VH-VL binders against SWR1-complex protein 7 (SWC7). Designs and how they scored, part 6

Target 1, 125 residues: SWR1-complex protein 7 (SWC7), of Kluyveromyces lactis (q6cpf9)
Amino acid sequence: MSTQNDSIALLLLQITLYHQQELAHADSSLSLDELLVEPIVDNTVVEKFTSHSMVQIYAPELAPLNIRSIKGLISDLFTNTNIQEPKNLITLANHYYSERLNYLQEEKIPELIQQMKDEYRKLAE

## First folded at step 22 (VH-VL)

Design j01 (from r05 with heavy chain S53T)
Fold by ESMFold2, fold request of step 23:
Structure j01 (fold): chain C 125 residues (1-125), chain A 126 residues (1-126), chain B 107 residues (1-107)
Amino acid sequence: as target 1 above (125 residues)
Amino acid sequence: EVQLVESGGGLVQPGGSLRLSCAASGFTFSSYNMNWVRQAPGKGLEWVSYINTDSDYIYYADSVKGRFTISRDNAKNSLSLQMNSLRDEDTAVYYCARDSTSVTGWLQEWYGMDVWGQGTTVTVSS
Amino acid sequence: DIQMTQSPSSVSASVGDRVTITCRASQGIRSWLAWYQQKPGKAPKFLIYKASSLQSGVPSRFSGSGSGTDFTLTISSLQPEDFATYYCQQSHRYPYTFGGGTKVEIK
């Protein structure tokens, strides 16, 4: 599992999930329960995602994507993410959050600690 | 010490404009959604407008929609309300108020407004 | 829009009295109801959030209850500093709306 792809997926899910909550909060005809499984993706989601510093820095190829492409990415997350729970924005976000925590705890933090130790040893020379 | 300080109120003719400012201090302004609330003389509280942290979500009361514009500058810790086409019924004390929405898991919890300024008075009179 | 109706509009009470203020929403708002205290010439003070949770620094004589459409604010033993106007406010949906206020006065 690519850590950059998982972090970018989590970002898109977070932005999308926040948007659904605001839509339901502003419009009584919208049900959050329904939006969690079939989210509305509009230009607010697209602009927030493509302009986000994480995308600009770590996935610049995604910055010029249009609304159809972003809708496609979200649909792919629903289709391709294999989880035990029923799929919705929350369970998908939990999955990618958990995967990022595992990566940080098991791989990245130990790697960064070793890099800092190596750089400290280098400075002592 | 958490503080909000409004400024920019005054006397204005009907049809005129004013810009209110709210200076925030003692907390991370960029992490909080913000509101404007007004109170006409001798009357109750009326919510005016809301803006989230990134200015992506902005809402207005119907009574001011199209005439008022809320904005924020997170670098300057300031909230603004541009008021155009002012009417006699816009006469009020205007408060800026910090929204206290919390997040549990991925879901927002909607608590209300926990920090208020002392207000700035706008008087619209012929 | 969700209308908030407070009752009574005013109450005269003595120090030590138990005071109850009610607030009714025109639609269900779950527990997204706040209470504020306001003294003349002052900004509102946040008292209660989530219908029943006390804001930090608020005396324990204040309590809130309710869910759905019917909510109450109770002052168990009224103190001289509690004479003020109290407002409820729903945060369930935009636009946020306040009740009309309840003025608590010295009898």
Scores: ipSAE 0.752, ipTM 0.888, lowest interface PAE 1.0, mean pLDDT 92
Fold by OpenDDE, look of step 22:
Structure j01 (fold): chain C 125 residues (1-125), chain A 126 residues (1-126), chain B 107 residues (1-107)
Amino acid sequence: as target 1 above (125 residues)
Amino acid sequence: EVQLVESGGGLVQPGGSLRLSCAASGFTFSSYNMNWVRQAPGKGLEWVSYINTDSDYIYYADSVKGRFTISRDNAKNSLSLQMNSLRDEDTAVYYCARDSTSVTGWLQEWYGMDVWGQGTTVTVSS
Amino acid sequence: DIQMTQSPSSVSASVGDRVTITCRASQGIRSWLAWYQQKPGKAPKFLIYKASSLQSGVPSRFSGSGSGTDFTLTISSLQPEDFATYYCQQSHRYPYTFGGGTKVEIK
């Protein structure tokens, strides 16, 4: 997955995860453990995700998504993410966080350093 | 210095309305969930309302639900409580209180309220 | 809602005394229990969170224990500044709920 996709996936997972915690905190009939595996996705999640600055700026094509589409995205994350441990919102978040971190450390930061060096060289000429 | 300062309290007749404000300073207000807690004269503490950082999650005590509205303006570092249809039993000192929370491995933990204002007095009486 | 029951409602003690206050939750709240101290005309002060963790700046003579439904606040040696009303509060679920309070007063 691209860096953009990983970041957006992580954002969606964070929003969804927080939503589950708040719901479980408010409703004694809800189990956080269960919600981490089968999260509730409602308009709160959709609104928070689609209106988020990261989505607006980096993935504007996701801004018009409806609740069905968002549910689909989350479902796809559960289905298609390749991790060895049992899948839940936390383990998925860990995965995409790691992917993001790896990209930054191995690709983005070195790239920026190189760009800086190149610019410096040009200025020195 | 971390500080919360309530204002807006006063005397109001039953059925009246009042708007309380809480001014935050000394910390990143937008990063903290906030509460209103009240205390009737000579009585204990009663949680009134909760609002998260982005105002996406709001909760009320049953005693005030449908009558009170909590809101926040993060740009102004302010918390508000709009109180409508006030009753005698709403008479109390009203505190704004910052949630003491922490995130551990993606999970938020609710510890209680670590910062309180000095309170503002609301008196509902004919 | 989770009801919090404190006992006793009041206790008379002397400086140097060991004071114990109990709080019982109507249902399991794991360790999500906080204790507050309040003096007349003042806002509550956050003392203990997560049942046994002392808030920064709180004297070590204060301690909290318990989990599930039964919790205890202990002041090992009561000091003059400790005469106040103490409240427990569960942070396990909304709505947040407080105990009825325990007034620690001079004997």
Scores: ipSAE 0.829, ipTM 0.921, lowest interface PAE 0.6, mean pLDDT 95
Fold by ESMFold2, look of step 22:
Structure j01 (fold): chain C 125 residues (1-125), chain A 126 residues (1-126), chain B 107 residues (1-107)
Amino acid sequence: as target 1 above (125 residues)
Amino acid sequence: EVQLVESGGGLVQPGGSLRLSCAASGFTFSSYNMNWVRQAPGKGLEWVSYINTDSDYIYYADSVKGRFTISRDNAKNSLSLQMNSLRDEDTAVYYCARDSTSVTGWLQEWYGMDVWGQGTTVTVSS
Amino acid sequence: DIQMTQSPSSVSASVGDRVTITCRASQGIRSWLAWYQQKPGKAPKFLIYKASSLQSGVPSRFSGSGSGTDFTLTISSLQPEDFATYYCQQSHRYPYTFGGGTKVEIK
């Protein structure tokens, strides 16, 4: 479950980070460094997140969320994620990416190997 | 072989409309942002418009904003430019160009346009 | 908008000469600068990205340098096939903008 939450958190961070870069790229009055710690969340972020296939398939309860709720999710990521680096969209994204990699290496791949061994044992009976 | 092929150019009167198309082949079109760039006769290059992979970010040069509409159909590997209220100064060769922007870590790196079509000519003449 | 000023507008040079083209941005663009080669009747060809990185297949006689506002393209030993017009282009901010071009003519 935490793996699914980490992947959804990473998706939201990626979409939000991409948006900040596009905003700063289009408007010289916006500072990317500032946006990384206090991101602008507008309807573009909300639409991309809630309509994303990962959300639709793995977290459909998030699909109807409005802009206030999405802002709240991002604020929760800043507040609740415990990391040593200064918090911004990049360091938060690195954290959830690292958590996802650790899950694959330590849990999922060994679990899949064991499931394959169990299936081959059943076939040999 | 990576290719971009423009079509739809021609002669139009001022105030008229024209739709340009760009057919992509030899690469995963849906993974690349795209641009239109134009070149008036004997003049330099002028960027016209940009569209990202999902059509969520679209930008125009001020000279065409409100008159031109960029769009893409990823299922058909096609890029389009709808051109309305055409003016004499829109006369140019129009190129579609593949954006080379890369992502390193979480940050975009803006490299430029690495693949260009041969262009289609639009002539606006009274 | 970021204005790109390219100089010289043209240069006549002999095969084997060193050719230097400059490009100046009206604002800092870090290293988000590309160079293109365009031959008559043809589309531009991507030469250099990130100010100094050579695109695959581009001869090593081409090099780029600079950051911030001042950039150069250098052809260390001009070859007959290098006759073309060269453009710089910033990709730091929308709208993307090009320099006015530099026509390199082989004497």
Scores: ipSAE 0.704, ipTM 0.862, lowest interface PAE 1.2, mean pLDDT 92
Fold by ESMFold2, fold request of step 23:
Structure j01 (fold): chain C 125 residues (1-125), chain A 126 residues (1-126), chain B 107 residues (1-107)
Amino acid sequence: as target 1 above (125 residues)
Amino acid sequence: EVQLVESGGGLVQPGGSLRLSCAASGFTFSSYNMNWVRQAPGKGLEWVSYINTDSDYIYYADSVKGRFTISRDNAKNSLSLQMNSLRDEDTAVYYCARDSTSVTGWLQEWYGMDVWGQGTTVTVSS
Amino acid sequence: DIQMTQSPSSVSASVGDRVTITCRASQGIRSWLAWYQQKPGKAPKFLIYKASSLQSGVPSRFSGSGSGTDFTLTISSLQPEDFATYYCQQSHRYPYTFGGGTKVEIK
């Protein structure tokens, strides 16, 4: 699971989850519990995702995707993400957040600390 | 200090238009959802409209839908309410109000409106 | 739309009295209920959110309770600065709706 893929997956899940909450907040006939499992994906989700700076900068190949392709990405997250909990937008988001946090703790922060030590050593010479 | 200041109120004829503005200071305006709330003379509070941080989610009370347009300019820290086809019943003090929605886990928690301006008065009469 | 019904519409009270204001929602709103205080000529002041949580700077004599459809605001010992109109507001669903208000005035 790529660190950039995990961040992009988390972004899509966050946007989609926000949208479901707004839909349920605006329409009493919609159940958030049901939307968490079978989310409504419309142009609002697509436009927010494809125009997001994270996508534009770090995953530009996703910026031209249409609604059918974005629905496919969300379906792939439900199908292909291996977690023990029942799958919904929240448990999937928790998974990708945890993967991102593990990357920061185990790889990125130690790398940054080493870079800072190397810069300090060069300045002290 | 956190502050909201409304402007643009005044006297207008039925069928006329006004544009209200709300200037925000002392906080990161682009991070907060915003509301307009009005209060007719001697009456209670009535929610008018809502806009989220990116203007992707906009909602109106049925009484103003189709006549009022909420908008924001995050670069200028300003919220606006364009009011068209004004009616006598639109006479009120108009407040802009900062939404205090919070997030726990991934779920939004809808707390209400924690910062209010002093209001601007709109009077619609012939 | 979720109708919010406040009672009483007004109450006459003396300094030191305990005042209780009720608010009923026409549908369940969980705990998404706010209370505001408004003095004449002033903007509303945010008092309580999430039915029972005090906003920063609000005196501890104010308390809120309830969930679902029935909510109360209590002022345990009324002070001179507490004479005002109080509004409840649901934030469970758009459109946001306010109760009709309760005016707390000098007996």
Scores: ipSAE 0.738, ipTM 0.880, lowest interface PAE 1.1, mean pLDDT 92
Fold by OpenDDE, fold request of step 23:
Structure j01 (fold): chain C 125 residues (1-125), chain A 126 residues (1-126), chain B 107 residues (1-107)
Amino acid sequence: as target 1 above (125 residues)
Amino acid sequence: EVQLVESGGGLVQPGGSLRLSCAASGFTFSSYNMNWVRQAPGKGLEWVSYINTDSDYIYYADSVKGRFTISRDNAKNSLSLQMNSLRDEDTAVYYCARDSTSVTGWLQEWYGMDVWGQGTTVTVSS
Amino acid sequence: DIQMTQSPSSVSASVGDRVTITCRASQGIRSWLAWYQQKPGKAPKFLIYKASSLQSGVPSRFSGSGSGTDFTLTISSLQPEDFATYYCQQSHRYPYTFGGGTKVEIK
């Protein structure tokens, strides 16, 4: 899974997580704790995800996905993500956030710093 | 200065319609969930409607469901409440109110409403 | 819906008095309870959130306590500007619901 895929996964998790919070807030029959493990995915999640600029720009192949496909993506995150903790939307989000953070710290930021140094050198010449 | 200013209130006959507006200033309006809350003369506060930042989550009190429509225009820093099929019991001062929220970890917390407008009066009477 | 019951509906007090207002929820709302102050002809003012957290700019004489179903707003030493109506509000679930209000008036 590419670093961009990690970002997209995180976005999907964030959208889904917020959705669960709103649903739990609106329906007393729903438990947030349960929804974190078995989230409800409906058209709101699908539309919010597929229309998001991040998806449009970095993962346009996901833009046309329907509700079944989005449910599948979420299910895959639950199934295929390698974490030691019990899996729920929060622990998954933590994982992908950590992955993204590590990428930024170890690769992206150093790269940007180097680019800045190079540009500064050029300007100084 | 953070400010909300309601407008559009007035006198209307039962069954009539009215559109309230709320103008926001002094803060990033698009980053906040918004509410309408009303208060009948001499009575307490009653929550009317909620709308999140992206307008994809909207909720209504049962008393207004099917008759009122909340909407927002983030580009114009405005919140609206379209009120149809107005009833005598809809007579009230209507406040727009900003949600006070925070994020703890991945979870959003809803604290209440930290900014209120001055209110606009709606009177439904024949 | 979650019903919020405030008591008393009114209280007469003097400047310097300790005033206590109670709010009871019909079901557990953990700490998702806010308190507001409203003066005649004015919009409500946000005082307390999460049952016990003081909103910025609110005097320290105001305090909130409680969790679950029973909550209390306390004014340790009533000031002239504190004569008003106070409301509790649960933010645990939609619809948001308010208590009936407690009018703090001059004795």
Scores: ipSAE 0.850, ipTM 0.936, lowest interface PAE 0.5, mean pLDDT 96

Design j01 (from r05 with heavy chain S53T)
Fold by OpenDDE, fold request of step 23:
Structure j01 (fold): chain C 125 residues (1-125), chain A 126 residues (1-126), chain B 107 residues (1-107)
Amino acid sequence: as target 1 above (125 residues)
Amino acid sequence: EVQLVESGGGLVQPGGSLRLSCAASGFTFSSYNMNWVRQAPGKGLEWVSYINTDSDYIYYADSVKGRFTISRDNAKNSLSLQMNSLRDEDTAVYYCARDSTSVTGWLQEWYGMDVWGQGTTVTVSS
Amino acid sequence: DIQMTQSPSSVSASVGDRVTITCRASQGIRSWLAWYQQKPGKAPKFLIYKASSLQSGVPSRFSGSGSGTDFTLTISSLQPEDFATYYCQQSHRYPYTFGGGTKVEIK
């Protein structure tokens, strides 16, 4: 998966995770621990994800997705993400957060620094 | 200075409507969940409504469901409470209150309400 | 809904006294319990969160304890400015619910 895909995956996980917390807070019959493993995905998640600026700008192909498709994406994250820990929304989020950090530290930030240096050099000439 | 200032209270007849406002300053309003809490004369505190930062999670006390509507405008640092079909038992001082929350890892924790306005008085009477 | 039962409803005390207020939840709320102080004509003041954590600026004479269903607010040595009404509040579930309040009065 591309680094951009990692960001989108992380966003989806964040939205879904927050949703589980709110649901558990509102419904005493729901267990957050269970929801972290088997999250509820409804129209609230779909609307929040598909309308998010990050999705609109960087992954517009995901904007028209329906609830079934979003459920599929989340399911894919659970099944296809390669982590050693038991899979839940938190461990998945940790993974994609880590991937994002690695990209920023190893590639994006150095690239930006180089660009800044280049621009500074040009200005100094 | 962090502060909340309520306004819009007044005297209304039963069945009437009133819109309360809460102006926030001194903090990033859009980053905080907000509440309305009321207190009838000589009585205790009663939670009325909750709204999260993005307004996609809203909750009401059963006593006001279907009659009250909470909303926020983050660009204007304002919180509102539209009160319709007012009843005598809605008579109270209404407070807007900021949620105190923290994130531990990926999980949000709800601690209560750390900032309160001075309150605005709503009186429902014939 | 989670009912919060606060006791006593009122307590008379003198400056320097140890004051204890209890709050019981109708179901387990873990540590999601807050305490507030309210003086007449004023908004409530946030004192304690997560059952035992003092809010910034709150004097150390205030302390909270408990978990599950039973909670306690303690004022180790009552000061003149502490005469007020105190409320507990659970933040474990919506709707948020408050105890009935405890008025700490001068003896």
Scores: ipSAE 0.843, ipTM 0.933, lowest interface PAE 0.5, mean pLDDT 95

